# Designs tried in a protein design chat: VH-VL binders against q5slc1. Part 1

All scores and structures are predictions.

Target 1, 112 residues: q5slc1
Amino acid sequence: MGALRGRWAEEEALRFLLGKGYRLLWRNRRTPFGEVDLFMEKDGVYVVVEVKQRASARFGAPLEAITPGKVRRLLQSARFLLGRDDLPVRLEAVLVHGTPKDFRLEHLVLEL
Below, numbering starts at 1 at the first letter of every chain, in headers, positions and changes, except where a header shows other numbers; antibody chains are not in Kabat numbers.
F stands for the ipSAE by ESMFold2-Fast; E and O both for that by ESMFold2, at different seeds; each is averaged over both directions (binder to target, target to binder). V2 = 0.75 x the mean of E and O + 0.25 x the DockQ between their complexes.
[cut] marks letters that were taken out.

## First folded at step 1 (VH-VL)

Design b11
Fold by ESMFold2, look of step 2:
Structure b11 (fold): chain C 112 residues (1-112), chain A 120 residues (1-120), chain B 108 residues (1-108)
Amino acid sequence: as target 1 above (112 residues)
Amino acid sequence: EVQLVQSGAEVKKPGSSVKVSCKASGGTFSSYAISWVRQAPGQGLEWMGGIIPIFGTANYAQKFQGRVTITADKSTSTAYMELSSLRSEDTAVYYCATGYDEYYYGMDVWGKGTTVTVSS
Amino acid sequence: SSELTQDPAVSVALGQTVRITCQGDSLRSYYASWYQQKPGQAPILVIYGENNRPSGIPDRFSGSSSGNTASLTITGAQAEDEADYYCNSRDSSGNHVVFGGGTKLTVL
């Protein structure tokens, strides 16, 4: 169960993005720069999505785990997975607050 | 401009193995998803497995797990599929196919196929 | 056994519109692509990413999806459209590629 912590959050994030017209390409793909949680596409743009789960349901929980260094590693991972750097790529995060019975989502675009 | 050139037809006896090659020209081999798809006479398309060379690890359909080995050699831009313990129902045309990202863009480049006949 | 289901055969009168369907639970989550295959030939991609045409595919080919069903529509069917048509996508886990069983299109 501990190894699966946040699995329900990832599933809710995925369902949310699918409902917004995103298409799933890959899940949990390893690269030399880290693991990509969700690799998706919308309107011809590749999207790397980081999913974070917080126990608190309070709005505005800190996102310190998504630093400028993390953004750079996510971009490196996208470049690695695509094998090129000339395709449009967007970085996003979905923060899931709370528990399976009582949660809310924040959907964010990560600055490059 | 990517083209896939496959090795020639093969006739094999039951219980043996076959190794089919797929050489890519034009474009970037390491970023392609290279899949192997077979088609028995009068039958449909059947995905066997695939590889993205930059990963180095192949992904196999459950039906072929344990009998198929898919590899890629980036230095020669060549993918390989080896099928072991051949039986008559393995008689088929074996295709390699690729695209930038076969998940979204599909398999937009196909080899011409390699006919493998398994008969005594 | 296929996780994507297609009707084995469909007919259309010359110049009429036909829809070829592909059903599977994974289509709620994953893109469908469509391939045309004529006898003795490798398949040709005709639709990717639900409704995008590769270069060289006629405008009469289009795709759509809703729920667990993807569709290939040929408007104004021509004699040269007579072929086998396959959908593909991912299985429900997202780990494997799967093809539908194929649909033989006959143009009358």
Scores: ipSAE 0.006, ipTM 0.581, lowest interface PAE 14.1, mean pLDDT 82
Fold by ESMFold2 at other seeds, look of step 4:
Structure b11 (fold): chain C 112 residues (1-112), chain A 120 residues (1-120), chain B 108 residues (1-108)
Amino acid sequence: as target 1 above (112 residues)
Amino acid sequence: EVQLVQSGAEVKKPGSSVKVSCKASGGTFSSYAISWVRQAPGQGLEWMGGIIPIFGTANYAQKFQGRVTITADKSTSTAYMELSSLRSEDTAVYYCATGYDEYYYGMDVWGKGTTVTVSS
Amino acid sequence: SSELTQDPAVSVALGQTVRITCQGDSLRSYYASWYQQKPGQAPILVIYGENNRPSGIPDRFSGSSSGNTASLTITGAQAEDEADYYCNSRDSSGNHVVFGGGTKLTVL
């Protein structure tokens, strides 16, 4: 998950979300269920954000898809980080298309 | 802080193989790219290939396709580079190096190098 | 290969400013990183991304890029800056790492 992301793509995604009023709680945090790229808060909801780079190869790694199994693991990670399971949690993705010098962002809310 | 500890110097005969190890201490081995870079005497740096251990997929420079095998063992935090069909021009210092994301942040941590001498 | 091109040698007077360049088509899409190497030693990363210094690198080192060219600038060159300097980046496909041929910096 986290190993496929480019650091530049994550930085641009973070800057984009901060500009939209998201508040950062943690980044690059390991849990028993996987690594969380960005863990944020917006409008009273905790948000796990997956950053994915598209149309650009990462050295030595395949591109990842966000599967139903991965959705479950991301939710488990959120509840682990919060230490409780009664808070509202949302999953989002930021798809970063292109290269560090020529990119665009696509922001998605993931279905649970 | 991550440190990379490489195996010791080797003297090899032409036509043989060498396998150099690179053990990571500290940091997160499985999520970093590990690259192999060599330098012949008096020459520049030459990327041979690399691997991201969690994904197990190695990527090789075109020049070394067919002669180099790069692997990683997550349980021991050790990467390996094996170069086959050795020739005198393979005499070089072989470095391993890591970074979080060499697309963007470069190779931040380097091993001290392993000298491989190929002589008849 | 010559996918990234550096001048073989550059000189600078002590205390003066020098620029070392790295040229290649892939630099339109990918940042270069810069490495310092002294004889008998492993390379040290001095600049990555547009202009980021790892911890412990003096602020006299800076980076820039324009078009297909990346540059390493040393603004107050000191005797200990005499070394070989390499750029690296990705090839045009983004799949492989490539190094420039290196530039020997002489501090006069």
Scores: ipSAE 0.013, ipTM 0.623, lowest interface PAE 8.2, mean pLDDT 83

Design f11
Fold by ESMFold2, look of step 4:
Structure f11 (fold): chain C 112 residues (1-112), chain A 123 residues (1-123), chain B 107 residues (1-107)
Amino acid sequence: as target 1 above (112 residues)
Amino acid sequence: QVQLQESGPGLVKPSETLSLTCAVSGYSISSGYYWSWVRQPPGEGLEWIGYIYHSGSTNYNPSLKGRVTISRDNSKNTLYLQMNSLRAEDTAVYYCARSIYDILTGYSAFDIWGEGTLVTVSS
Amino acid sequence: DIQMTQSPSSLSASVGDSVTITCQASQDISNYLNWYQQKPGKAPELLIYDASNLETGVPSRFSGSGSGTDFTFTISSLEAEDAATYYCQQYDNLPLTFGQGTKVEIE
């Protein structure tokens, strides 16, 4: 199951977001509510970033469902990492399609 | 707990505009999920009409493009379907349904459905 | 559009029988397939998502399998309440599309 979220894909996602002006706060942090792949900041907003890897070159395929429960757990993890719950948090994803030698990225900003 | 209830005119004439409502209870339609309309002609299968995302963005089945509008009133927690230029083939049971939010594609399975409302298009 | 073809269009079986319904997609849809049950006069109800996962509260006699283009739905020990029409539905691409349905009757 972790093969779809390999370390090379997370490194590429991180490099990509850093190049877009995101600042890394924490990486691969476990919380009582789940694991956060990348916890970042951009333009004064804290961002929980999920990194997903697909070996296929196919684009647009669903990876997993996001329920209100999963959104709540991701937000609870953000608040845990911040130590407060009155700050704005955004949820984003980076999809890494392909292999280390032939990959492309898709960056999604999710409405909360 | 979360419930969807359709309502509408029942019998409508060709060339006119259909207006349906979907009352949602137990969850705010602006807080999450995709909210879809799906129809089923009598004795036939199901056809997806389109959705409205909780943020307000819409998408429609290309087979119905130009004839349908999906909208909402967040203060009433209500979804709307408007379909113009009605034809006999538009006779169907119309459902509203909630779709699970998928982080990658933004939709997945329809986990909650309304009871449906029959619309007959006839002179 | 992705066409979804179910087989058979109808079947009759006795309580306790095992029944199998197939669904074929016109192109590879990975495992992005759901199964719904629709009883007469009622809305469809989600049974199985992502080809093989049981929705919460669904009896374990229902199961699904497959990937790519060929999918199978099974009721391992038919019960009287299972008389219904069953639909597969793909969500790999828009527009979302359903199979034409399989009506299951109890003898």
Scores: ipSAE 0.006, ipTM 0.586, lowest interface PAE 9.9, mean pLDDT 84
Fold by ESMFold2 at other seeds, look of step 4:
Structure f11 (fold): chain C 112 residues (1-112), chain A 123 residues (1-123), chain B 107 residues (1-107)
Amino acid sequence: as target 1 above (112 residues)
Amino acid sequence: QVQLQESGPGLVKPSETLSLTCAVSGYSISSGYYWSWVRQPPGEGLEWIGYIYHSGSTNYNPSLKGRVTISRDNSKNTLYLQMNSLRAEDTAVYYCARSIYDILTGYSAFDIWGEGTLVTVSS
Amino acid sequence: DIQMTQSPSSLSASVGDSVTITCQASQDISNYLNWYQQKPGKAPELLIYDASNLETGVPSRFSGSGSGTDFTFTISSLEAEDAATYYCQQYDNLPLTFGQGTKVEIE
């Protein structure tokens, strides 16, 4: 876990989600429970977004499942950033395939 | 600049309720950060009691949940700790502390501590 | 709860010595570990955050390393003012927990 690994990929993910009407609250924020790449809001739901970079530009490559332990840490991070635990929170991922010059995005809502 | 100062009784009896005050100067407690209570029995280690977030939300160490309450008065810029059903094992120095969340570095630590106040629970 | 175990509980060393303190977490805490110095009668003071980063104004003779479950704190050339108790503290999960402390004395 390094600061801003895949920074170009994160920038493209952010632009993509802003274009879909998401609102950015925080980015690249470390908490006692882990780093949150993008912490956003859409339609009254808070969204923890994980950005994953892959070398291939092709779509349809299998994604790595997010483990139950990571889900718990992401939810704990959301509660820490909000300072309360009674708000709706959702987990999402943006897969960025390829290179800065030739990339494709895949947007997923993750099972909690 | 930012300073925390605890105060309260030095001696209390078992089964009583402890009431501690933390006066904060140099920063408004409703403007940011987590505000925690931490205790240290004489000659022993540190135990986190709980926090109150600047928005007012609280969380407590499960080992103490049910007998501690953290609150505040924003107009006095003051934090409070209440602990019920005191026992001899609650004898400790009690600290209030600020937990930083630094946007630029992204870390969380207790960056400012009060001087601490000794509370002795004894018959 | 995540238990933090420090070793040794105490040590004595001479000015100029290199001393090393270890801290082991009961589960993987990534690098979410801080080190504090506490002198008698005083509150703890943050030295190192996120396992290896020096807080502002902390002398370079202090260092930290590690990730996962095993962490090391080193004073590379002990000075008289370094006589204190040192604590590790994790922030990976609530409740926040501290190691039991390591007392460093000057011979």
Scores: ipSAE 0.000, ipTM 0.558, lowest interface PAE 16.1, mean pLDDT 83

## First folded at step 3 (VH-VL)

Design n15
Fold by ESMFold2 at other seeds, look of step 7:
Structure n15 (fold): chain C 112 residues (1-112), chain A 121 residues (1-121), chain B 108 residues (1-108)
Amino acid sequence: as target 1 above (112 residues)
Amino acid sequence: QVQLVQSGAEVKKPGASVKVSCKASGYTFTDYYMHWAKQAPGQGLEWIGEINPNSGGTNYAQKFQGRVTMTRDTSISTAYMELSRLRSDDTAVYYCARDSPTIFGDWFDPWGQGTLVTVSS
Amino acid sequence: QIVLTQSPGTLSLSPGERATLSCRASQSVSSSYLAWYQQKPGQAPRLWIYDASSRATGIPDRFSGSGSGTDFTLTISRLEPEDFATYYCQQYGSSPYTFGQGTKLEIK
C-alpha cells in the first residue's frame, strides 16, 4: 500500500480482474451521482465494479444485496462516464476478505 | 417495531468480567450482523467488533483482541458481548447495533439503548 | 486503520442559521462508504445519513451530506431547535470500521 493511494484491497481487486481479461477504463472517478471504484470493460460490456474490504472471510450472509438507491447511482454514474445510455452495463462487486498478507477474493455479478 | 433491548447497568471491580446482552425483536435476527461499540464518559464512539448471528463468526478491533468475546443464542434472538480483565478505563456505555443488509453497507440501524458498565474499586 | 477527524469540535449557532460539519479521513474511503449519526444526551446514536449523501428514513431534507475520498460534509440548511446535538461520522469502506470524535452542535 502506498501513501498516495491508501487502498490495498482495490489494487488487489484490479489485479484480479485484469487477470480475468477485463480492461480498465477509469478508477476512482467522481461523477455527480457518486464515485466509481473501477470502471471496466469485458467482451463489449461496460462494468462498474465496487470493491468492499472486510477483515475476515464470511459464509452464509443472507442479506448482502445492494440497495436500490446504490444500484441507481452506480448505473447513473456509468451513463455519465460513457456520455450515453444505450450501451450494455453490468454491475459487479469484488469482496476482499482479510489483510494484505492473508486475503481472499469473492467476485460477484450483481442482478440489476 | 424493530428494537434492540440491552441488559441493565453493571458495577464491576478491576480484573473482573462483564457480559452484556442485546435482545433483538421485530426482524429476522440471523439476517443481520450485530456490532458492538463503546462510549466512555464524555467521549466519542469506538467500534469493538461484530458477530455473524448465522455462523457465530466474529471480528474484533485490535484494541480489544484477547479481552472481548462475542456470542449469540439464535433461539432467543440475543447477542452477547463479554469483556474480561476489566480496567478503570473500560467504564463506558456499551451499545449493540444492527448492521445494514447490503454488500456495500455497514452502517448501523437501529442501536440498543446502551448498557453502562462502571469499573471501580 | 482509517482515522476520521471531525471539525470543528464544537459549533455554536442559533436556530435559523446554516451549519457545516466536516469529516476528514486519513485515507481515501472507497465509494463514499460514510455515514453520519445524531446523538442527544442520554440517548443512543441514530442513523442520519448513509453512503455519504443518502438520508435515512424520516430525516428532513434540510440535512444534506456530500463528499468523497477524504473530505465529507454534513450541511443543515437552516437549523431547527431539535437539530442541536452531537454528530458523528463513521466509515465502513475498510475494516476496522471507525468513527470520528464528534462535532457538538450547540445553541449559541
Scores: ipSAE 0.217, ipTM 0.755, lowest interface PAE 4.5, mean pLDDT 86
Fold by ESMFold2, look of step 7:
Structure n15 (fold): chain C 112 residues (1-112), chain A 121 residues (1-121), chain B 108 residues (1-108)
Amino acid sequence: as target 1 above (112 residues)
Amino acid sequence: QVQLVQSGAEVKKPGASVKVSCKASGYTFTDYYMHWAKQAPGQGLEWIGEINPNSGGTNYAQKFQGRVTMTRDTSISTAYMELSRLRSDDTAVYYCARDSPTIFGDWFDPWGQGTLVTVSS
Amino acid sequence: QIVLTQSPGTLSLSPGERATLSCRASQSVSSSYLAWYQQKPGQAPRLWIYDASSRATGIPDRFSGSGSGTDFTLTISRLEPEDFATYYCQQYGSSPYTFGQGTKLEIK
């Protein structure tokens, strides 16, 4: 039944973003700087989207909810995939809370 | 500095219950999930469950469902794990560990020192 | 749930040698949501590596983590006496979070 059985949260995140007018370029793409879950485009901006699944909703992360090291790696990955470093890139996350039968999405647009 | 201090070792008979405490200091207790893990003698680590200390909401591993209860007292920054109907194979060191969440991460840091629970007659 | 399988179960080496510890997941752990912990007898586990490749504070440069998807490694370039311990991997890409069974790194 295919290699994607464990990726239900990514499928839901992708469906959600496609419904918001995002366009998918690549998925689960490995680079020298790490793996990118979803690499997308919206309104002329390239978007690195990370998907995280949890059993329940959480809050309590620091005000900067992403580490500087993670930001650096994601931006480097985007520029590697594009083959240039002068294009607009944005970082986003989709947090998927729950199970395939009972979940909620939280969409975060990261300002850097 | 961030610290988790657990209650002392317990010796229990089969059928009894044990309640292990984990006192947090050096951070805002209600901002981070607390996890509990089991390590039987000579064995690896096994996740028991988690509690949101803000809401009190819990999520337990299937094999402990029905025998474990996790609670907390926010006024003293303390989490508790109670395991009931103890069996000899519940003999283990039990750890609490703080979730260190970011958008992308949920690693455990720090860990409590562990509490040995021995179930025997 | 994601099962993590570590290999070898025991690794016997001498100080100065290079160690490579493997952690394989039963399904993909996207975005390298994997941590490594070191544990010595009678002690709690300690965070060593997070996000597959980031060293925790104070961890020496001789430790490096790598991998993505289902295959992750912890490498120690030149073993020191204090490095002999048991190492566990842990995934946090999806709940429930799970641990590997451990690799014991012992002195030959």
Scores: ipSAE 0.154, ipTM 0.728, lowest interface PAE 4.6, mean pLDDT 85
Fold by ESMFold2, look of step 4:
Structure n15 (fold): chain C 112 residues (1-112), chain A 121 residues (1-121), chain B 108 residues (1-108)
Amino acid sequence: as target 1 above (112 residues)
Amino acid sequence: QVQLVQSGAEVKKPGASVKVSCKASGYTFTDYYMHWAKQAPGQGLEWIGEINPNSGGTNYAQKFQGRVTMTRDTSISTAYMELSRLRSDDTAVYYCARDSPTIFGDWFDPWGQGTLVTVSS
Amino acid sequence: QIVLTQSPGTLSLSPGERATLSCRASQSVSSSYLAWYQQKPGQAPRLWIYDASSRATGIPDRFSGSGSGTDFTLTISRLEPEDFATYYCQQYGSSPYTFGQGTKLEIK
């Protein structure tokens, strides 16, 4: 019998992105620069997707910025996984607010 | 300079309630979640919960649900944590701490100086 | 919830030595959502490292953080007298947020 792992938010984010026409290449891949939650492809562009779960709904709340260090690590991880640095890569986030019973998604495209 | 200044030490009897305050300065109070943590004598840190100072919405750790109430007064940039039905294992230093504003962050910076609550008969 | 276990509980070293502090999570902490705090007696915790490896403002470069998944490390390359304190890890990959029990770094 199947057992559920404690990564429900990542599963919901994946389902959401697959429904938007994204294709999954890898998930939970560890690199020397950190872990990539979802590594996907959409319309010829590779996409690093970070998934962040929050217990409280913060939908629409102002966020100051993604840190430059985090951006750098995500890009380094993408280049490591691809084995090259000349391919188009986009950074995205899926914020999952709430619990498995009651959640909402916020999808962000992060500019480099 | 961003600062969190907490109310002074309290001595309470078992069964009583205590309300600790945390006054913020040097930033826009309503833009950042406020967190509370407990540190019992000789022990580590334990997250109690959080409040959205703008909406007043709260989220508590299950262990404290039903005994803790977090509130705020935006006119004086002050957050409050009230703990009811006090017992001896509630003796601890209680800290407030500001959430980070980034998409991926929920680290705490800065922290208040702490408030010692002693529960004894 | 994610349980963080720090080791060793106490680390006794002399100034000038290298220190290695471990934090192990009961399940993967996605995207390295892990912070480290320093606390000295009578003081509040202070943010030291965030996102597993990024130093907070003003933190000396002798401190470095590393790790991913379930295993995280704080390293101090050359101990100074002011570095003797208790260090806590904290995860923020999922609510509820949790702390390790601390590693006390003390003078041998």
Scores: ipSAE 0.117, ipTM 0.735, lowest interface PAE 4.7, mean pLDDT 86
Fold by ESMFold2 at other seeds, look of step 6:
Structure n15 (fold): chain C 112 residues (1-112), chain A 121 residues (1-121), chain B 108 residues (1-108)
Amino acid sequence: as target 1 above (112 residues)
Amino acid sequence: QVQLVQSGAEVKKPGASVKVSCKASGYTFTDYYMHWAKQAPGQGLEWIGEINPNSGGTNYAQKFQGRVTMTRDTSISTAYMELSRLRSDDTAVYYCARDSPTIFGDWFDPWGQGTLVTVSS
Amino acid sequence: QIVLTQSPGTLSLSPGERATLSCRASQSVSSSYLAWYQQKPGQAPRLWIYDASSRATGIPDRFSGSGSGTDFTLTISRLEPEDFATYYCQQYGSSPYTFGQGTKLEIK
């Protein structure tokens, strides 16, 4: 049911982060610079969280950080949503591997 | 000079198998996922699946599960796609394509030149 | 799986005109995980746009991508003779990865 719309992975990522003490500010917010999946706060730091679903884990192959263009758009979106650029912002990802019935999560803090 | 060079065209009978090769050069083969796609004559592109060349792990589109096997030989930087129990609607150009090296990137660059597989009765 | 539907199927225009190619997803594509490829007859596809709006290396700035959620657009501001080809969108926000059926951009 949830997989029909493709939202199930985002819901699982949100549940996971709320369980880790994150506070949700916005979700699925459109900005001039792109869409933010989850915009959250933890310990006084604002967090842009990107969620990606894959059928299987991509672990084992060397991976680089997210592209510079993606980082820039995410940071610009955070500044837009906050209305200022002087607050601490962190980029994170939740990778959701599998299907609604059988999935695993990987939580990453991305370099800035 | 990142390059993917595929094996030559093949003609097969229904029920046979075909194994297409894709030799990579100009980059570290094990650092990038390899994907395979099908393009039937006059048709669009269809994703078949992917292989992690480091681990050998694979993920196939459901339509091809049970008939496709993707492998690799890291010593010669070569990926393979084998399709079994061929049907006439398997006649197509088959492409390999390299995945992006980012956490979020799954776009394909570059592509191999394509391998025409013709299944004739 | 996410179905991508491109429109129009064929777009007939002249050099110098503006082209707008649409790609609609059956479900939201998170974080604009959408790419565009150009393919000319007898050739392999070539990466054109990634992350919905970022041009691949060497792609002219007359090409721009936009959109989010379920609606994505490739725009060519002033068509050049070399731009006439078939364009495919591809989503990578959710497995299995899927392509649109293509828009053929042809000389009118």
Scores: ipSAE 0.043, ipTM 0.703, lowest interface PAE 5.3, mean pLDDT 85

## First folded at step 6 (VH-VL)

Design r5
Fold by ESMFold2, look of step 6:
Structure r5 (fold): chain C 112 residues (1-112), chain A 121 residues (1-121), chain B 108 residues (1-108)
Amino acid sequence: as target 1 above (112 residues)
Amino acid sequence: QVQLVQSGAEVKKPGASVKVSCKASGYTFTDYYMHWAKQAPGQGLEWIGEINPNSGGTNYAQKFQGRVTMTRDTSISTAYMELSRLRSDDTAVYYCARDSPTIFGDWFDPWGQGTLVTVSS
Amino acid sequence: QIVLTQSPGTLSLSPGERATLSCRASQSVSSSYLAWYQQKPGQAPRLWIYDASSRATGIPDRFSGSGSGTDFTLTISRLEPEDFATYYCQQYDSSPYTFGQGTKLEIK
């Protein structure tokens, strides 16, 4: 019960991606390599989506690139969930800036 | 390399204000959020809030809303935290810390050396 | 807000022993959004572990972090004298960012 309350940004990210034609496969799935926030599919490509919330009411700071270790862990998780390693997988992020009542979304495709 | 150097210790009376400075060097000041945290004597760490040094936008923990003001001066790469209407339980070490953002991370590295603020009658 | 509760409050061990420090969250936290800090008396906290399991630069490999959901651990496989300090967990999954109250690891 408490877990659902703490992930408002994930709910908004999911709603946003569904509206862009993504299909949800799993959410909040644990694997030996870590947790996957949203595991989705779009146009025949599997997509690992990580959701990050920033609560500042004013935005502007540049984002650092994803770390190589994080990329590796997300790809390993995708392969675990799919049971194979030869399918196209894309890594994406949804950054949710602001508060539950006043937020904006930034959607990024991450280079592998 | 990357350093955060804070202003010196302060002694204040109840009801006064204190403004702690945090000077950054060794990196592009406006590229990283700055955070502030409180550590009362013998206690753990408590997040006070954050500032985007590029825009000046802030976000404060509810406990400090109305009493804290975070600002910055980009020309000297310095962040400030002002705490008003001081009371005895504001006695603490106050730290600034740089956000080390990746797309997914907001851990704090490095931290300033801390500024002891003592509030006494 | 997410409350982090660390246990034990104090852990008394000798050099050479294995230490396990627990951090439990009041609601689910992605493993990608948890860090650990070491602090010695009179010093600022120092980043030790980020993303639940990644060691910061220069941190010895005897330190490992793990966990997901509401349960996270920091393990020290073989304690060295310099490892005795207070350790804090921190979540950055949602604002306000919060810290655990700390576990003091002391020499017995």
Scores: ipSAE 0.165, ipTM 0.739, lowest interface PAE 4.8, mean pLDDT 86
Fold by ESMFold2 at other seeds, look of step 7:
Structure r5 (fold): chain C 112 residues (1-112), chain A 121 residues (1-121), chain B 108 residues (1-108)
Amino acid sequence: as target 1 above (112 residues)
Amino acid sequence: QVQLVQSGAEVKKPGASVKVSCKASGYTFTDYYMHWAKQAPGQGLEWIGEINPNSGGTNYAQKFQGRVTMTRDTSISTAYMELSRLRSDDTAVYYCARDSPTIFGDWFDPWGQGTLVTVSS
Amino acid sequence: QIVLTQSPGTLSLSPGERATLSCRASQSVSSSYLAWYQQKPGQAPRLWIYDASSRATGIPDRFSGSGSGTDFTLTISRLEPEDFATYYCQQYDSSPYTFGQGTKLEIK
């Protein structure tokens, strides 16, 4: 089996976002700026979605903001995949806390 | 200044247990996972596991399942790692390390100074 | 689990030379999920590079990280005496988190 830890988290994130009306364009696409987990579209806006799996459920403590370097990388990846830089793009994360049998999702909008 | 200060060196016999402490300061202890790693003499780093200091939830590497217990006391901002049924190949420096501050990262910064555990007959 | 293999095991160079340290993963690792640490004898590891290419606070720009997929590098453009140490890569794409076995950068 070629299934990796984290692949189940990506599948759950995808299922969750599809249920929220997002449309999948590409997944697991490699760019010069890194691999994009999910590249999606919602209401005319292109969305780069990063999926992060945490093995334990996370309670109470908010995560810190993303770094400026990661914002640039995600935007560069979107522009690379689209072949243009004049379209609206949002940055999002889905944090998947726990294990395949006991998990919780946290959906964050990271756009500036 | 963010700092992790570990308990002092230990000498143990085979079959005993050791409990290493890691006191955090300079940040909100419950906001960051705490990790533990092993470094045997002359060897590289090996991840042992992690604890969510808010919930107490843990995740251990398979090699250490059944022998390691990670706990914490949030009132004194201190994490603990206990390793039982010690063997000679458990002789190593044990480090605690704070998880990264960003939602994408799990790199470790800072690290504690390390605790040498020597298992000797 | 993802195995990280560093090469060479030992790299012997002089100050002023360029160093290239390799980290190869047994399966693809997103470039955002790889870090490098420096460790000197008797000291704890120190974060050097995160997210494959971002320098930690205070790390000189002679250090650069790059790579994607299974192949990552740490490059030191002009070695200074303080740069001679052991360097470890670490992946945090998939639990369990793993480290490479280290590259010892030593003075020739």
Scores: ipSAE 0.160, ipTM 0.729, lowest interface PAE 4.7, mean pLDDT 85

